# VHH binders against q9y6x5: the designs that were tried, part 65

Target 1, 379 residues: q9y6x5
Amino acid sequence: LPPKLLLVSFDGFRADYLKNYEFPHLQNFIKEGVLVEHVKNVFITKTFPNHYSIVTGLYEESHGIVANSMYDAVTKKHFSDSNDKDPFWWNEAVPIWVTNQLQENRSSAAAMWPGTDVPIHDTISSYFMNYNSSVSFEERLNNITMWLNNSNPPVTFATLYWEEPDASGHKYGPEDKENMSRVLKKIDDLIGDLVQRLKMLGLWENLNVIITSDHGMTQCSQDRLINLDSCIDHSYYTLIDLSPVAAILPKINRTEVYNKLKNCSPHMNVYLKEDIPNRFYYQHNDRIQPIILVADEGWTIVLNESSQKLGDHGYDNSLPSMHPFLAAHGPAFHKGYKHSTINIVDIYPMMCHILGLKPHPNNGTFGHTKCLLVDQWCI
Short names: E, the ipSAE of ESMFold2; O, the ipSAE of OpenDDE; V2, 0.75 times the mean of E and O plus 0.25 times the DockQ between their complexes.

## First folded at step 3 (VHH)

Design g3 (framework vhh_surovatamig_d1; at its last look DockQ between E and O 0.01; V2 from the best seeds 0.00; counts 0 for: pae O 15.5 > 2, placed apart)
Fold by ESMFold2, look of step 5:
Structure g3 (fold): chain B 379 residues (1-379), chain A 125 residues (1-125)
Amino acid sequence: as target 1 above (379 residues)
Amino acid sequence: EVQLVESGGGLVQPGGSLRLSCAASGFTFSDYAMSWVRQAPGKGLEWVATIKQSGSETDYVDSVKGRFTISRDNAKKSLYLQMNSLRAEDTAVYYCAAKYFRDTGWYEPTSFDYRGQGTLVTVSS
């Protein structure tokens, strides 16, 4: 039977939490497998873009999910709570579960990974849960393991998504050791439950498991606010996204809007679309607005309200605070191997290799991950 | 200038009803998820209910489920909260709040881009 892979994301799991908190279950998982200590994610360092980059191997400009909030001027569509299931947004790329189930009598299963409840290119994951944040980790895990164990054609690729530690990271901030210790202990217990469930079902020895995340978290403060309404009248632009990367569609002359914003705060960089740094790979998509505002780490762009958030993400992807980790275990992976860093787009070609799939054109580099794999020459 | 103006608060007996309204101006109302939050005397802000941009989905804090109904009218740029079976514990200043979609939209909202000045609801015998 073809190799099987379970891809797990714990949203907002900052890489250095592994060094600063206790994870007996995750550390046992790592000891018996591999660890990538830092994964350099894509800019913008937000949930939807980075989860889609993992499963497509593409930068945001190429896969079209360029932020958590987007606007398409031609269709007048907003990517928001009311419209994030419209295939229009997702169809600029082909995620791995679509490729997997369209060849060689394979199935895919999903427990709430972003996009898996959307019919992308008229294809939805073979087995899936509609997104509902009220569904427990246990129920998500039960469905995934049932599908992995009992499906015809067999499920060879499965995804599992969990909202923590992102939600608590926003609420408390990453520097709140007491609250974050409690939250991260609960997450480690969930990882223990995952491994135990796989062992009890006889899946553990022959299933490849990746545990990763989409981004980290940085500390915010009421002392680090950028009041956008103080610098520009709201009538001069349409606001597409706000913080920490604002997306600005001018309603008046673009240069006039830029000039009003460029000196608004020393803690915010203002870019015309053509001047966005090349290292972001964030220019060549119509959903990227003519002006973006990029706040410095730990700064929050606000309109007229103080933020209740004590932690946030979405900042420059060069910041270590924005980086997740990747751990993996299974027959494809070495045991007890640690690797310093990969790019998040490198995960896709590695997963395609493990599953024996032909990858679509992508931005990942297989060579960056080959040392994790037993069937590759690392030297 | 963005404005969110709440109305409909007042004094009501336990078991009574009130309907809160919020009139929005100065921004594209249909682009924002809308919420009611409340602040009891001497307490922090508590999220009460949220309605998505189109009105298609709603969510409520457990303590008000079955008693409160959130609704919106995008043509009138208005948000509403129908409060039935009111209890003394519902006494608070109620705020209309607006949020553009963010990464954290997969958990209960904890921050907002705009908030009104509030309307006082007092439930007392």
Scores: ipSAE 0.012, ipTM 0.457, lowest interface PAE 8.5, mean pLDDT 89
Fold by OpenDDE, second read of step 4:
Structure g3 (fold): chain B 379 residues (1-379), chain A 125 residues (1-125)
Amino acid sequence: as target 1 above (379 residues)
Amino acid sequence: EVQLVESGGGLVQPGGSLRLSCAASGFTFSDYAMSWVRQAPGKGLEWVATIKQSGSETDYVDSVKGRFTISRDNAKKSLYLQMNSLRAEDTAVYYCAAKYFRDTGWYEPTSFDYRGQGTLVTVSS
């Protein structure tokens, strides 16, 4: 039988939650598998970009999903979480579920992973759910496991996405021990449900399962706001994305807009596109706007309106608060092994290896994950 | 064309009640989390309440908890805000707002996909 892989994402699960909260189900999962304690994600540290990096192995500038909100000046198209169905945005890369179907004539399945309900390179996942936040985890899990168990050609790659603890992180802030404990307990219970379901169906021993996340969460405050309206008039620019990385499309001379913004706050870096730091790998794409503003950790960019968010993400990808974790279990993985850190783009070549797929050119390093795999030498 | 049209605002005495309505059109109403936001004179836009797509989950800003109730009717593409025990500090223009909820918190007033023109609520003796 061909190897099978289920990729699960809990949105906004900060890595250090594992140290600060109790996860009996997840810990049991880890005990029987592997853990990467910190995953360095891609800049910007937002949901759509990082989820697409996981499944392509590419930096954001390369796969073209550079934010949750995007604008293309040539086509005048807009991308957002409510408008993500145009293949135009996704076709700059080939995600692994497409590769899986095209290289091996296998089936892929998806439960609301970003991009999975869109035909990419004229290929859509053999089985998928249209995104609907109202659909329960249980229903998503039931569909995924049904497809893994009963499909022909067999489903060999599947994705499962869940919106927590991100939403709650935004609401309560990651430092709210009382509320986040409740939220994270629910997440652990869902992991318990996942494992139980797989065991019940006889999938547990043969299915490779990766549980990961796209980004973390940092604490925000009403005392740490950057008001753009105090620096520049709305008539001078179009706002494509706001916080903590603002994407600015000037309506007047770019230099003039830059000069109005460059000293707006000591807690915000202002970059012309060509001056964006190389370490971000966030420059070489037309969808990146001429000016970007990057707030310091915990600072929120606002217009002349108050923000009530107590947590946010999207900041510098070197910040530990932005980092997720990765846990895995299955025949491809060791048992009881912990690893300190990998890059999020390293997940793609690893998944390709597990599935026996030839990876597309990517930014990941397979060597970084060798110690997780039973068939590899740990260097 | 997407439209959100608020109604039900007016002048009310402290301790009084009002019920706001929002009629939505031009988009799939049931796919969006709906919210009320308000702007008091001289203040910024403030989040008031949110209700998820199914209507089974609601959230409120602390200052209105126990006094306000958000509800929706997906069949009628309508959003409601029952406001009881109104206070002077509740005086504001109230806006209906829609968000396709995924990765964005409910509490950022500028992050909504759609927003109405608002209805004025004045609480005064």
Scores: ipSAE 0.051, ipTM 0.586, lowest interface PAE 2.6, mean pLDDT 93
Fold by ESMFold2-Fast, scan of step 3:
Structure g3 (fold): chain B 379 residues (1-379), chain A 125 residues (1-125)
Amino acid sequence: as target 1 above (379 residues)
Amino acid sequence: EVQLVESGGGLVQPGGSLRLSCAASGFTFSDYAMSWVRQAPGKGLEWVATIKQSGSETDYVDSVKGRFTISRDNAKKSLYLQMNSLRAEDTAVYYCAAKYFRDTGWYEPTSFDYRGQGTLVTVSS
């Protein structure tokens, strides 16, 4: 009787891919469900920050995962090893699987969603897999479906993370139609496998499934590089994160470092922390560095080096190229409904509603997702 | 303390072969995807090859496909690069690099958790 939800992320799935390529399995899923054409993600438009925003409903300054590489000025801790299991980094928010386990005394399951292999507020996902990129989508799916079908207390919330099309987006760039078509066809086939597996196990009719992503992808080029070394010597600062949003920790007076950087490139904005645009909601956290550099779309910040990446993300969250989509199917969702845009922070309160959970205070607006849900009045 | 120590570099003639090794210590080697990255004199870092945690899944930059083979031995905490049909443009310092892969990305300097001191490969007649 309790409602069940499976949240699936395909990393780096740009919304516009849906218009430029054919997805027969995903289109069949959408035909009997809902589609949100664009999801406006949070700044910075990176993997760890946005995956944590999906499950907390919070801006990065509020949940504390402000980048994929971080430095905390108060504690002097570095998050430079992506295998850092220190709960310190994750404890500024309560993700939905923790609320699910504590509030309803139900189980959660996770196949590699960021944070699910870390005890957060002394609570780890009931069932989880340690991150390992060698583990196939099929093995992740097998574990998730087994946990959803055979668990007591019942698994009511499950997550599944897949690294593509982000890895290929970085390697080939989103404009490489030949390579991207191959990658995206494979993802569509995985979506087909997911639906068939759920149907064969008798889970499909009673399970709510959300398919989404954390960000998009934009084309980069060797002709669009910003060489930081042309403007400032390494002795003046510690680099916390590089591109396309550079996080600068000054070793000397902040104003002196700012003055060396402010006219470095016409294709990069240089902000003192207090001058970061309010619309980014990227200011009020000790892990946000005193100086932030923001490259223009498609520009790469480098240290006297070339870049092999032909695609990147992390850019301004107002850019459509940075937006993912959201598709959903199940008893909570309308059939054949298309919606234009929601904010990525709106996903959390919607999921809490579906599961019957009381959401923690968050930055999402439940009203933005009402038209997707059968039990809500859409005005 | 994390260490990655490369060896096997040297001078080889065009068309020749060379095998690089990397010895890892101070971390759980089998939890990390391993890569070879190189830096030619006066150039930036270039990603060359990656091998995933299990050792069966590999990826290569197009210019070395069919010529280079990456492999690993998790019991010995060692990474290898077999380099065949070497070209003058393969001349570089080769670095062993480790990445846990919670955020996909091969091409950013911050994308690697650990990197060694490098070993020089010179391809010249």
Scores: ipSAE 0.533, ipTM 0.805, lowest interface PAE 2.8, mean pLDDT 91
ESMFold2 (binder alone), look of step 5: mean pLDDT 83; pTM 0.840
OpenDDE, look of step 5: ipSAE 0.000; ipTM 0.267

Design g30 (framework vhh_surovatamig_d1)
Fold by ESMFold2-Fast, scan of step 3:
Structure g30 (fold): chain B 379 residues (1-379), chain A 125 residues (1-125)
Amino acid sequence: as target 1 above (379 residues)
Amino acid sequence: EVQLVESGGGLVQPGGSLRLSCAASGFTFSDYYMSWVRQAPGKGLEWVATIKQSGSETDYVDSVKGRFTISRDNAKKSLYLQMNSLRAEDTAVYYCAAKYYRDTGWYEPTSFDYRGQGTLVTVSS
């Protein structure tokens, strides 16, 4: 039988939540599996970019999903709705479910993972659910387990996406212990439900399961706002994305717009595209705008309005608050092993190895994940 | 114009050592995986060793493991191969090769984005 893998994402699950809250079900999962305490995600630390990096092993400038809101300077297309199903935005990379279907006589299944309801290189996940935030975790789990157990050719790669704790992290902020405790306990219960369902169906012992996330969350405040309208008039630029990374398309001379913005706030860095720090790997794509503004951790860029959000992400990927974790269990993984850090782009070549797939060219390093795997030498 | 210029090849007796160098220009060296590939007389191309962009990870064909060491200097845009305990079967033209992305095909000698002109290593007594 071919190896099987279920990849689960809880959006916005900051790594240090594991140390500050109780997760009895997740801790039982980890005790008999592996834990990577920090996953260094890609810049910008947003949902769509990082979910696509997990399944392609590429930096955002290489896979083309460079933000949750995008403008392509060559084609003049706008990506403003996160439900946009135009394959154009996704076709600069080949995600693992496409590779799984094309290299092997195998099927893929998806419950809401970003990109899985879009045909990419004329290939859509064999089984999928159209994105709809109102669909319960239980319904997503029911479909995934049905497809894992009742498909021909067999489903060997499956994905499951859940919007929490990101939605609550934005609403309450990560430092609201009372509300976050309630939300995180519910997530832990969902993990317990997942494990129990897989056990009842006889899938647990032979299935590889990865639980991870795309980014963390940091505390925001109405005391930490950057009012862009105080620095530049709307007539000088088109705003492509706002906060905490603003994407600016100048309507006048780029240097003039830059000069109006460069000293706007001590809590914001202003970059011409060619001056974006190399460590971000965020420069070589037509969807990256001529001027990028990067707010300091916990600061929100606004247009003469107050912000109601108490938590946000998108900040510098070197910040621990932006890092998720990775936990895994199954025949491919050691039991009771803890690892400190991997890069989010390393997940893709590891998953390809587990599934026996030839990875497409990528920015990940298989060696970084070797210690997690039973069939590899750690040293 | 992309250039990869190998040097350091020559005649050496079995059990001897050689150090190969490759000078890179015309591309952002630090963004590329770098490899050494070789072609023995009358044989096809064979991948020998690869090093990641940062130098943090290396990989070798089994026949040279423990004898050869690949290294790089990103500031000098240079790639090196230290060859110890040389054998007659190591006789080949050695090529410096560059690959922007890592994949399982990186050890396929025809999968590289750029390749140099080669330097001849002859192991004979």
Scores: ipSAE 0.000, ipTM 0.105, lowest interface PAE 21.7, mean pLDDT 88

Design g31 (framework vhh_surovatamig_d1)
Fold by ESMFold2-Fast, scan of step 3:
Structure g31 (fold): chain B 379 residues (1-379), chain A 125 residues (1-125)
Amino acid sequence: as target 1 above (379 residues)
Amino acid sequence: EVQLVESGGGLVQPGGSLRLSCAASGFTFSSYWMSWVRQAPGKGLEWVATIKQSGSETDYVDSVKGRFTISRDNAKKSLYLQMNSLRAEDTAVYYCAAKYYRDTGWYEPTSFDYRGQGTLVTVSS
């Protein structure tokens, strides 16, 4: 009865993988739906920040998940991906599943999307799975489809998260065609399984499905390391996050720490918090540290050590290598339409429109996505 | 309180073997990627080996491949490193490390959520 939406994320799915590899199942999905070739994500281009931006429509400085590792100077709390269960970190925004559940006769369901196993503003997803990376895609899909068909009040918003191709992108690097080909073929097969399951259960024709990602991936190398220990002694600062965006909390005068760092490497930019470029929208939050280091694409910041990581993300969000794509299919979407670029914050107001929800104030622009939708005039 | 307690370090001759153990408490061990990280005298931290939550996948730094084996027992909340054919360059403090895993710097020694106090391994004649 009410419109339904399933939001699927394949972590670290770089947009140009679509041009370099064959995706028969994804291409069939796109043929009868829409494709946005590039989604410009938010800075920093990391998993937790961008997944939360998708479901809130906010820049990181506004929603408060500013990195995968954070320190809050006011409360003196530390966040890592292992303690994401503290609502404190997530309470600076209202994600779409919370708003969805506050409407009459609506439930939400979640298979592992970041934040969905946390009560946010005293509201947790109606159905959810506690995060566990050992749980198969099939089990996540089985739970989501069961909840979409067997819930009262009905599940109208559902999310599904999968860790690949990000894990393999880090291990092999995006330029390893042999290994990435194998990984991406398996993902395409999972998309085929998803579509087949939805068809079998009678959900496919009346369900809106979005397939997207949080960021891309760039090639790293042992030949592209920035040794922070060659710049500054550990006694001068506390390290909150390391690479490719280092978050520095000074233990001495901030200007002295800045002066030790500012000319250390030609392959990173060093910013005092107030000097962070406005285009990043990464300044106005207590969880953003007094000094931020931003490595150039493909460079890794290290502490007198080697790096085995062959791929990474977190870099400048203007870089095409950091961009994911968005594909969608369902009654809300045109068929066979291709769009070049949207901002990742634009996804939230589009999803609110599809679900008939009033969006919370956000940084997205509905006009950017209107051409994807059948009920909108895009000229 | 999260605790990782390493044991099994000691003095061994070149070509010898040692088995390190790590006892974990205060977190859901079976939900974490587990790793061994080492620090040689006067050097920085080096990632050595990682094992997936289920134990189904393992990875190693090239210098220890074929010599070291990482394993885990989720029921006992324990991590192990079997070290064979030890070399003088393997001399280091070995740390047990835990990572919940999203995509926050897998393989980076400083990216781990929890780390133990370490156990010293000395390889000398």
Scores: ipSAE 0.012, ipTM 0.445, lowest interface PAE 9.0, mean pLDDT 90

Design g32 (framework vhh_surovatamig_d1)
Fold by ESMFold2-Fast, scan of step 3:
Structure g32 (fold): chain B 379 residues (1-379), chain A 125 residues (1-125)
Amino acid sequence: as target 1 above (379 residues)
Amino acid sequence: EVQLVESGGGLVQPGGSLRLSCAASGFTFSSYAMSWVRQAPGKGLEWVATIKQSGSETDYVDSVKGRFTISRDNAKKSLYLQMNSLRAEDTAVYYCAAKYYRDTGWYEPTSFDYRGQGTLVTVSS
């Protein structure tokens, strides 16, 4: 039977939660597997961009999902609910489930993941659930394990996505130890349920399992707001995305809009598109707007009102608070190995190697992850 | 064309009840979390309540908890807000709002993908 891989994401799972809270089930998983303590994600540190980077190995400017809210300057399309399932938005890259189905006679299964309910390059995941946040973890787990055991051609790549701790991170903020402790304890119990189910079904010994996340979370405050309306009138621009990275489409001369914004707040950087720092790899795509505003960590950009968010993400990807972790277990992985840091784009070529797939051109470096793998020599 | 059409607003005495409805069209209603947000005279937008896609999970701002109940009917593509024990401070234009799952940031009043035209609720004797 070909190698099998289950990729699990807990949205918004900040890396240092592992140091500050107890995770008995996750620690048992790690003890017999590998841990990468920090995963350096792509900019902007948002859900859709980073989830698509994990499965394509590409920076956002290359895969085209550059934000959770987008406008394409060439086609004049807006990324909205009527267009969110339009393949146009997703077709600038080939995600791993498409490669898995096209290169080999294999199936892919998705108990949710951004893009898996969209036909990309005329290929949709062989088994999938339409996204619905109200579907329980138990139901997602039941479906994914059923597909892993009862498919022909065999399911060799599978995904499982869960919205926590991101939703609670936004609501309570990561510094609310009481509420975050409760949420993270529940996640650890779900990891215990996952492992128990895989063992009960006889899948555990032959399945590679990766548990990771797309980004972290930082504490916000009503004392750290940037009121955009104090600097510029709405008649001068169209707002494509607001916080903590604002995407500005000028209705007047770009230089005039830039001049109104450049001194708006000491806690926000204002960039013309061509001046965006090269280290972000966030420039070469028509969906990146002519002016980008980047708030400092913990600052929220608002339109003349208070924000109710106590936590947020999207900030500079060099910030440790924005970093998730990666843990993995299975026949491809060493046991008891700890690694410090990889780039989130490195996950894709590693997964292609495990599955025996030829990766599409990508921004990841296989050498960065080879020390995790039993069939590789690290230097 | 995406439309959210609110109804059921009106004048009611303190302690009274109203049921707001929102009819949705032009999108896959069952794929969206739905919210009620309100704007009192001379104030900014305030998030009131959210209901997740299947209707199993709800959340409320503290000032309405125990008084308001949000519900939905996915077959009818409709959202509801049952408002009991109404107070003068509940006077506002109430908007039906839809959020696709792209970001789990529920609590930002301006972060919704779609909002309706609003329906006025006046609580006065």
Scores: ipSAE 0.013, ipTM 0.453, lowest interface PAE 7.7, mean pLDDT 89

